# Ledger of designs, part 3: VH-VL binders against NFX1-type zinc finger-containing protein 1 homolog (znfx-1)

Target 1, 210 residues: NFX1-type zinc finger-containing protein 1 homolog (znfx-1), of Caenorhabditis elegans (e9p860r1531to1740)
Amino acid sequence: RQQHRMNLTISDKIVKLSFYDNVTDAENVGLYPDVQGMATNLFFWSHTSMEESPDEVSWLNKHEISMTVALVKHLLKQNYTTNDIVVLATYSAQKNLMYREYANVFGSTPDSNVIPVETVDSFQGKERKIVIVSLVRSHRGGRENTGIGFLAVANRICVALTRAQHGMYIIGNGAYIMNNSELWNKIVNNLRRSNLIEYNLPLKCVAHGN

## First folded at step 4 (VH-VL)

Design w32 (from r4w with heavy chain S106Y; framework fv_rocatinlimab)
Fold by ESMFold2-Fast, scan of step 4:
Structure w32 (fold): chain C 210 residues (1-210), chain A 123 residues (1-123), chain B 107 residues (1-107)
Amino acid sequence: as target 1 above (210 residues)
Amino acid sequence: QITLKESGPTLVKPKQTLTLTCTFSGFSLSTYGVGVGWIRQPPGKALEWLAVIYWDDDKLYSPSLKSRLTITKDTSKNQVVLTMTNMDPVDTATYYCAHLTYEWGYGTYFDYWGQGTLVTVSS
Amino acid sequence: EIVLTQSPGTLSLSPGERATLSCRASQSVSSNYLAWYQQKPGQAPRLLIYGASSRATGIPDRFSGSGSGTDFTLTISRLEPEDFAVYYCQQYGNSYTFGGGTKVEIK
């Protein structure tokens, strides 16, 4: 089969090796423009901040919200609009907290139109130019580790990682996630080989960029 | 201002169960990122962590003492209760309760402490 | 469980001198989640440093924390009379563990 919604970097680095073995790229995929203001079209922006849960069913990561806000601000300065970008949260609690934090950063409305935030399940069958994925699951500080839940389900990960047309930016605790999943170990190691996972975001200076 | 105060018996006989109450003000234990822990200190010795209860009702216990400890909260009374079974003279110590704060990038740490209450275990 | 070893057990110094207190962990402390407390006789501990190097509210500039992984240090640049006390390190990266303490006493 041919895929036409993802750029070559996303298809080659995540999808073909991790989820599909018989995918070919349509001729038009290679013609998608590079993401403005970013040095790469695929990146895993890693951190070591803890997860939180009120009931061990709902999961949150406040540091990932801060990271997402910073990336959103940068992309909006590159002439992207709310129709170009979506944030996918792996948990409904993270989505709800994101809306609250957006009100504090971008405006006074709790349901801000700055950037849509969806759960992976609610975004199934849809696509966007740029997708930012908040993985949520991490260590719990002094608490017992509870694994990675949602992130261990291959079909849900596949949905999350195949929604982007031009660019995919993953925010998560790379070291924690790869140590708790064989699938993520494979994905993260593949990204590491291509220098597509780091603690600092790979920004492209517009004055010195192409 | 955050304040905490320990209360309970000052003298416990061997084999009895100790129940200590931490009454606090200036915060709610339903607030995201807040917790209350119990720490003890035998006379002239080091601090030893016992248990903690978090805003989401999650609990952690010292591994060596887990079978003897129970920590609970009563949000309506602003109280956290620690129960310790089968008391022994070696458990003689000043028992503290402490407020735990979550801060982005810095984790969860104890910032404000009660005055402590001395519990003597003797026949 | 992570064991914290503090050294020296007792540090005898005069006012105006620099104090350097060590805290070593039996294994790496996640995210540098390491705190320092000061305790005076008959009083509860007082938080000085959290996250290995961040000063708590109201703590004087003479107190500083440093280190990462398994080796952490508390430094008091110029001892004041009120600084003579017992100091404890505590990790909170994997449960909660206190060190054995270092007593800073007048020489």
Scores: ipSAE 0.000, ipTM 0.463, lowest interface PAE 15.2, mean pLDDT 81

Design w4 (from r4w with heavy chain T108Y; framework fv_rocatinlimab)
Fold by ESMFold2-Fast, scan of step 4:
Structure w4 (fold): chain C 210 residues (1-210), chain A 123 residues (1-123), chain B 107 residues (1-107)
Amino acid sequence: as target 1 above (210 residues)
Amino acid sequence: QITLKESGPTLVKPKQTLTLTCTFSGFSLSTYGVGVGWIRQPPGKALEWLAVIYWDDDKLYSPSLKSRLTITKDTSKNQVVLTMTNMDPVDTATYYCAHLTYEWGSGYYFDYWGQGTLVTVSS
Amino acid sequence: EIVLTQSPGTLSLSPGERATLSCRASQSVSSNYLAWYQQKPGQAPRLLIYGASSRATGIPDRFSGSGSGTDFTLTISRLEPEDFAVYYCQQYGNSYTFGGGTKVEIK
C-alpha cells in the first residue's frame, strides 16, 4: 500500500510499525518541506496534567488547550496560515472549549482568522500541512474501569495520525497513555528511541538556524 | 437584560415523566460561550445541578441522574427543555434554569437564574 | 464527584460584624473554578463570586472570595441587614456540585 499524504518521518515512526506492516512511501512525500520553526516534523509534546469530566462521558483537558495555543502562536509567527493548520480533538467537549478559547486568544471569531478545530471523525477524508492532535485523556484516578475510549480504538487513532502532510504534533500524557494502551506503548517507545517525545517543544530559530 | 423563566406542571404523580421549559430573553443560545443549565432544590435542602446545554448543542448531565434526564434546545424560540423520567416523591423540588457564561481563565459559570418553579411529586 | 463541605452550618452574627464562611472540597478543585451564591427565602440564588476570587457584576466590595485547591473562604467584611441569607459554594472544575450551605442569621 503506497501512501501519499504523510511525510517520511510520520510514516516511518508511527504508521508502519503500529498500523500497517507493508506500507511503502510514495516518492512525492519525500519532497515535502520541513516544518518551519520546528526542529522536527513529528513530536509528542508530553505533560502530566489531569483531564476533567462533568459526566465521565464528556472529557476536557484545559492544560492541553493552553499547549495548543502556544504551539499555534509559534507556527503563526513562522508564516503559517489558517489554511495550513488544523487542531484535532479526540472529544467533542474538548473541540468546543478549544474553539471558544481560540476565538478569545486570537481576537476573531470568523473562520478565516481562527485556526480550524475539528474532531477526528469530522475530519475523516481530509488533510492539512500541519496537524495538531489533542488526546485529552491523562489520568484514571477514581475512574477505574472507565474505557480509555478514543485512545484504545486503533482505527480512529490511525485516522488522526495520518491527516498531516508536512508535520504532526501530538499533545498528551505520554506516560499515562503508554501504560494504558498496548498500541500507544508501541508508538511511545518508538518515539522515545528517536527523541521525539519530551516535556518541552523542540523549537528552532529560523533566523539563526539553531 | 438577561431573564429566564421556568414553566411546567406543578404536580406530578409518581413514575410519571416531568417536562420543564425554560424561556429566556436578552441573549441567544447561538452566541459563543453561552449555555443554559438546570438546577433543583428540594424544600429546605441544598442546590443540585442536573444538566447543561451549550450554544453548539453539546450536553452535560449529572452522573447520578443521567439515565433519567434529557436536555434539548430550540434556539429560534429561545427555549430549553428538560425531561426527567420516573418521578419519585424525593424529586419534589424547586427547579431553576440559569444562564451559563464563559470567561477566559474563569471557565463556565452560572450568572443569572430564573425565579424557579416548584414541582411536587405526590399521589 | 467532588463533595463540598460548608462550615459552619449556621453562623449567628449582628450587623456590622465580619462573616467568614468556609468551603472544603473532597479533592482539589481544578483551576480554582469555585463560585459563591447568596439565596434569600423564596428567591433564586444570586451569583456573588466566581473563579474563587472574582466579584460578579453589581456585587458590593464587602464580599470577597479567597482560597485554592481544597480550601475556600467567602468573607463579608461588615454585615449589612440585607446580607442575612443562606450562602452556597459551587465547584465547576469537574462537573457541577454545590455545598450544603451556610445560613447567616441575625442573633
Scores: ipSAE 0.000, ipTM 0.450, lowest interface PAE 16.6, mean pLDDT 80

Design w5 (from r4w with heavy chain T108D; framework fv_rocatinlimab)
Fold by ESMFold2-Fast, scan of step 4:
Structure w5 (fold): chain C 210 residues (1-210), chain A 123 residues (1-123), chain B 107 residues (1-107)
Amino acid sequence: as target 1 above (210 residues)
Amino acid sequence: QITLKESGPTLVKPKQTLTLTCTFSGFSLSTYGVGVGWIRQPPGKALEWLAVIYWDDDKLYSPSLKSRLTITKDTSKNQVVLTMTNMDPVDTATYYCAHLTYEWGSGDYFDYWGQGTLVTVSS
Amino acid sequence: EIVLTQSPGTLSLSPGERATLSCRASQSVSSNYLAWYQQKPGQAPRLLIYGASSRATGIPDRFSGSGSGTDFTLTISRLEPEDFAVYYCQQYGNSYTFGGGTKVEIK
């Protein structure tokens, strides 16, 4: 098979190693530009902040919302537009809270196209230049977890991790998810071997020039 | 006003189990964002974290000491208990309990500390 | 486990001088989880800074924190006699760790 939607780094480091053993990169994916303002086109921005749940079936992570807003602001300063970026939330509660925060920060009203925030399921079959994924689920380190919900479903993970054309930025608790899922252990270890998971974003400062 | 005080034996023999109690006032350990931790300091050395218990009864232990440590709470008595097994002279230290604040966007930090209790391990 | 290295081990300064204390992490640390503590002989530690740069309640403006990633700094702009103490940084990743401390002493 040929894949046309993903940057070579994303295809090589996540998709082929974690989900597919026989994916051939189309010739044009090697020609996608590097993400402006970022030192890498694929990164897992890790944290240890806990999730919240009002009802044990809806989940949100306020720290990930803050991280996502900061990353979006940086990308907008690099001349990306609202048509270039999407934020994928693994839970509807996270999506709804993120959209409210974006309206506050960017002055958007409901149904404006400031920065699309979608659930993974609603984004199936679509793609964007830059995808930011908020994983949400995060328990305190060392705690026995009774399940990671959405994140344990391989098909949904595959959808989330294959939507980016130029760059993918994953926000989550890397230590937590790798210790609670064999699939995520594989993904996180693949990223760690390439130095693509850390607590700080690998920002690349671009000087103003005329 | 938040206050914490450690209590327990000041002298322990090698191989014995140490039990320390933290008694606190001015907060409830059932309040969201609240925890209590144990930190020790050998004479003349740095602070070393041991364990923490959170408002939801979640627990974390120092990885190197986890097999020796148990932390429990009694919210109705405003007490947290730390048990450490198989004591050794190297475990001689001042043991502190401290209030932990969890704050979204600011993380976990120990903002109020007990006075500490010196535990000497010797034959 | 993330190791925090503090430098220098000892700073010998006079009242009125500026103190700059370094804390370096073996791996990147979220600024949200970096704190600084002050400890005087025979006393429990006192929280100074949390979230790398936020002053705790009651802490004078002469104390400031900065930094991100692996490099963090505590600055005391004008040392007062009461500021001579040992200072510790602390992080939370999957575990809590403290640095080895920096002693600020009178010259």
Scores: ipSAE 0.000, ipTM 0.452, lowest interface PAE 14.0, mean pLDDT 79

Design w7 (from r4w with light chain N94R; framework fv_rocatinlimab)
Fold by ESMFold2-Fast, scan of step 4:
Order: sequence, then C-alpha cells, then structure tokens
Structure w7 (fold): chain C 210 residues (1-210), chain A 123 residues (1-123), chain B 107 residues (1-107)
Amino acid sequence: as target 1 above (210 residues)
Amino acid sequence: QITLKESGPTLVKPKQTLTLTCTFSGFSLSTYGVGVGWIRQPPGKALEWLAVIYWDDDKLYSPSLKSRLTITKDTSKNQVVLTMTNMDPVDTATYYCAHLTYEWGSGTYFDYWGQGTLVTVSS
Amino acid sequence: EIVLTQSPGTLSLSPGERATLSCRASQSVSSNYLAWYQQKPGQAPRLLIYGASSRATGIPDRFSGSGSGTDFTLTISRLEPEDFAVYYCQQYGRSYTFGGGTKVEIK
C-alpha cells in the first residue's frame, strides 16, 4: 500500500480521496521536482467542445487533440523529451488520430521522435514522468448524449490517473463529465476547491533560458 | 476568399540577406488549424519547402536550410515574413507563400498559394 | 528526411488517354499524408489531392489518388487539353518534402 509513482499533489487530490483512503506515500515522493514551465503539477484543462463519432462505437474529440499538441509543444520547449512524456487516450480512434497529427507537427528532423500516444489499457503497468490524459467524451452539440462510456469504469480511471511520477494533465469537458458520473463529480469538485481546473492552461514561461 | 501575395526585392546581391513578406486576407493566423508556409522553385526545377509558421506561433524549417531561415508573423497586419541569410546565385527562384489548412483525419496541408515572386541573386 | 521519387519524368500522351503518375517514398509516409499538385507554366501550384486519395474542392472527378506506405499513384482517367502540366507529389507526414515532378505533355 505504498504509492511511489506519483507526487504528493496528485496523490492527495485524486487517488486518496477518490479511490483509496489509506495510501502511504513513500518518503522520497515529495522530492520529485516541479514540472518546468507549468504553474502546477496537476491540472484539469477544461473545455466545452463536442465529441465526434463516425460509427457510435469509436469516439473522438478533435479539440482535445489540438490541446494536447499545444501542451506537448510547450513541454518539449522546457527540455522534456519523448522519453519523459506520454499522452493517454481513452479511445483507440483518438489515439490513431493523435498519432497522425503528432507526426505532422513533431516528426520534422532525422533524429526527432514522435510523442508516444497510448490507450489507457495498453499503458497499464507502466509509468512516465509526465502523463497527459485525453478523456474524449463530451456533449454532442444538441444530439442525445451517449454517456461517458470508458470514463465510468472506476478501475480504468484509477489506472489512467496513477501513471504519472512528476505531473498529470487531464484534458476533458469537466462540466459534462462531472454531470454524468458520481466519481468524476467528486474528483472535479476536489480539483475546483484547489483551483486546479480551468479553461486556460496554467503556463509558467522559463524567461531566463537557464 | 483566401488570398496571399508575396512582396520583397526582385534582385539581391550574393552574401546579402533576403526578406520576403506574405500579406494575406480571408483568414486569421490565430485560428486553430491555419498556418502559412514558404516554398521556392528555381527556374525549371522542382518545388522546395522552406518554412512554416502555425496558428499557435510555432515554427518548422527545412533541415538543410534551417541555419539560414527565420519565419515570423505579425497577426495585426496579416503578414508572415521570411528572412534568408547568405544569399547565393543558387538561391535564385520564385518564392511562394501558401495557406496551410487542418482537416480532421487528413492532417495539415497547403491548399491556397500566392502568385509567387521571382528573386534573382546576382552581382 | 523522406525523399520522394516521381516517375516517369515525362509522360507523352494524347487527349482522351489515361495518365498514371507514380510517386515513391524512401520510407513510409505517416498516415498517408501525401498530396498532389498541378502546375502550369508561369502559375502557382494548384492542390489536387490530399491524404493520398481525397480530392480538393473544385477538382474534377477524373483526378484520383491511390496508394499507401511508400507507393502512391495519381490517375487522370481521361486527359483534357487543360490537364497537360507538371504534377508534383508532396508528403506532409514528417515535415514537408516534394517530389521532382512529372511533366504530362501532348504527344
């Protein structure tokens, strides 16, 4: 019952209050550095953009792809590498589209690496310094909503939210998700009380070039 | 309607710096999914990509020319500027600016092009 | 960097004939992000195809693109007089590179 993979903020705001009430952090977890270029090590970057589906079994969120690209670009400028960052998509269709967009944006030199994009299921049992999670599910622009699917499965959410060592950045429609899940209502309200969920990303530019 | 037009000197001397301006209308470079790139074509030869600037102010350069190229934008003037240092006669070409568009599942590609401006490098 | 090789360099045909243009990549083009452009003398290039097989707005259906990975084809099913031009392929899956071009000329 000792949590070694996450920093203290992630443990306190998500894991201990939502999934476990008796987790003991390792003594060295508090020694992990703050994420460079970010004002916080845990943040829910919220939006109100709709989901899309070509077949009502595959799910996509186009706006979340542009948000993950923007965040990844910022982190790479802070000297993080593709070995430090992973993007987790809750749906394989989202993962596939992200790979295509990321190859266009980031695969520009012979020695460059494309940012790793995995599904939550394919990343089970692994960890990374910085994890960005794309939640995908949102409203459908006036059509009847089909719920939150994958996001309602507590075990999968727990896996997704426990993979980060230094920083966790969640991208999703916070209002939609909390209104469709008691678990997410608890998580989002906990983040809201700590000013860790907003529509604008809490960037901290490294102005000195140290 | 999307339009782009290149402007700058038509004649530059060897070793000088070339500055080209792309002035556009019909889109905002701050809008998600838009960008502007520069492509050149020496007389009778193939197209060669030089640089691109994206909707989020990020930039990409041709690896072989990166040390010589700078791309910037002025959103308030609807302009993108390309600067190329150490010009050589081999850099004589028609220089185009082009609109970059993003389409879901199809990536970012060039769809509308300016008319091009011929730059001759000679003494 | 991905190198694109177009063949043939010149294709001599008559109006009404089918044109088949090849573009081969030195390594796999990610997501089939491959475009085709038409260029007439003294004019800027015109986008014909993107994503290997999607026709750009206003492009006649006689133009079609196919292929994946390293092998791509542009087909003009029935050449019209205005189709005699130079055609370039361009990948945008990893940076941006253009092929050397194929000139389609009247026989």
Scores: ipSAE 0.005, ipTM 0.445, lowest interface PAE 15.0, mean pLDDT 81

Design w8 (from r4w with light chain Y33W; framework fv_rocatinlimab)
Fold by ESMFold2-Fast, scan of step 4:
Structure w8 (fold): chain C 210 residues (1-210), chain A 123 residues (1-123), chain B 107 residues (1-107)
Amino acid sequence: as target 1 above (210 residues)
Amino acid sequence: QITLKESGPTLVKPKQTLTLTCTFSGFSLSTYGVGVGWIRQPPGKALEWLAVIYWDDDKLYSPSLKSRLTITKDTSKNQVVLTMTNMDPVDTATYYCAHLTYEWGSGTYFDYWGQGTLVTVSS
Amino acid sequence: EIVLTQSPGTLSLSPGERATLSCRASQSVSSNWLAWYQQKPGQAPRLLIYGASSRATGIPDRFSGSGSGTDFTLTISRLEPEDFAVYYCQQYGNSYTFGGGTKVEIK
């Protein structure tokens, strides 16, 4: 089945993503410096961990929180600061849990060297050098598929995918999301063709120069 | 050491309700990533999944049998109970309960099974 | 509902031979979450493989799983006498579905 309006939106999103990497001969590919310690400036770090919900209206993905912590720690070792990085959560429940975990790992107070965590909606009109996006929605381990909710909203996807200046790192269940959205199916296939989606983070080894 | 054992009637009359109990040891159903499921196998036929109850008390049922099935847990007794209404001779099968584990990257799968209990539906 | 089709229904082989069992899904199995079980007469199923390719605890190296999407394979590299049994595939990417089974019997 086809939906004409959605096809036009999908096309626009794919075009925007192509400006963030060296896969296409894009106008701005040489404008921004490479992200230190990363082999690519755009990457979808995929996983297969399940989603959780305390009330069936709020959504969490605890494994994605662990992934964001690991990535943030790596970037801080590359001399990025709290003003250079933002983590965008697609759900308020995920944002709130991330903030608690980040305070436990990086500091004892909400304001002490904690990486900013915002919802996609609250970050509208803003930008950062490095944006990490936690998509949250995933399978439920054989439970009934509850879809992808927030992730199907075209305007919110546009905001999330256009906020990064130098690097964008998407954390999510790529297989699940692409199977539940025609828009994400096209985005994920575009990333797959460019080798920009994998289960392992593409770290740049200083000793090897790659 | 994870162990599970099925118990219940071995003979059920048509149109009666079947009640099966899975008694387990070596784990808590409150532990993150743990569940218990029920699977049946008619004589000489394939395995068929019936229901599962997860660590957070969430439940999932086979769509074709959902109207006939209820799965519950009794945490104090380390038991999971399955009830199946309106039994028919075609429901004659060995009924198994199984431990379900969640592993990152590999999902939720059944790893330890009870010995099974044969339930015959006959007048 | 994802339907799993196993082939062949019966595989007749001699000890020492390689067994290759197929499991095909009517639609893509999410995250390739597919398991393989062994069942001997009068016994409960025994988990062999989960996540399409991960061996369960205590399962010998001769058992291996492979495949993705809709096409999955269980391979037994060199059949031992105790390997003659019925094998079931099972997906758990969307609910739980078992295949019809493949009987591996002595030739």
Scores: ipSAE 0.000, ipTM 0.463, lowest interface PAE 14.6, mean pLDDT 80

Design w9 (from r4w with heavy chain T31R, light chain S30D; framework fv_rocatinlimab)
Fold by ESMFold2-Fast, scan of step 4:
Structure w9 (fold): chain C 210 residues (1-210), chain A 123 residues (1-123), chain B 107 residues (1-107)
Amino acid sequence: as target 1 above (210 residues)
Amino acid sequence: QITLKESGPTLVKPKQTLTLTCTFSGFSLSRYGVGVGWIRQPPGKALEWLAVIYWDDDKLYSPSLKSRLTITKDTSKNQVVLTMTNMDPVDTATYYCAHLTYEWGSGTYFDYWGQGTLVTVSS
Amino acid sequence: EIVLTQSPGTLSLSPGERATLSCRASQSVDSNYLAWYQQKPGQAPRLLIYGASSRATGIPDRFSGSGSGTDFTLTISRLEPEDFAVYYCQQYGNSYTFGGGTKVEIK
């Protein structure tokens, strides 16, 4: 099949190697513009922060919320609009907490001026210029590992990682996730070989080129 | 250089509460990927983990001892405090505090230890 | 709780010999998060190996760790006089559990 939606870097590093054997990129996808203010169009922004759960059915990662808000603030300063960006949360509890944090950081704004937060399932069949994915699942600091739940489902991962047209930014505990899933081990190793996973965001100032 | 030192009473009577303080230098307990744990060792016996406190104030306790243990931190003083209630002669042990590091792909492990403090529980 | 069983309890060997120490877990250790420590009389434990096979800073290359799942091994390729000590394995994949120890003593 021909892939028209995604940037070539996203297609090559994640989709073709991890989910599909025979995907051919259409000529026009190579013409998508680079994400303003970012040194790369695909990046895994890694961290070591723990997951939380009040009931071991709902999952939260408060540190990932702070990371997501910081990235959103940066992109808005690069003249992206709320229609250009979507945040995908892998758990509804994370989505709900994210909206509360938006209110704290950006103030009370009309719904149309808030960057949408959706669950992966609710965003199926849709696409966006820039997608930020919050993976949520992480270690519990030596506590019994609860696995990665939702993230182990290959079809749901594929949906999450194929929604971006120009840029995709993944926020998660890369080391934990790769050690708890063969699929994520392959994804993270592909990103690592290309220097697309680190603890610091690859920011770029347009005026200075750095 | 990372250093840790345990302090507290060396003699405790049965039924009393033990309070031990770990004073450290060379790191901040607010830094991502850092924690401090407590481990004990009865004379001539194996090491036994008691509790851990992490950089984000999350806490983990040995399941068998959880009801007796409280771990807290004071980052401004570079101290971690362990409290253990209802002491018994079987709790006689050398108590250690240790630095915990999180490393990419390798998890959380104890890399630097204090010298230990012997606590004897006797009437 | 994961229980770690170390064997043998005591190894009697001469300097220059190879030491092989076993650590078996009652269930699979998550992510192979297993460490090995050395302890000499009157001293605090010293980290040797973490993540089953990674040497800690300053640890000589004669020390190596291997294994996965439930079966782990610490190997000392050529015993030096300073290596006669008690060795503990410890898992940190679930919670924190130490083994009973293996004493390596001079024959």
Scores: ipSAE 0.000, ipTM 0.473, lowest interface PAE 14.8, mean pLDDT 81

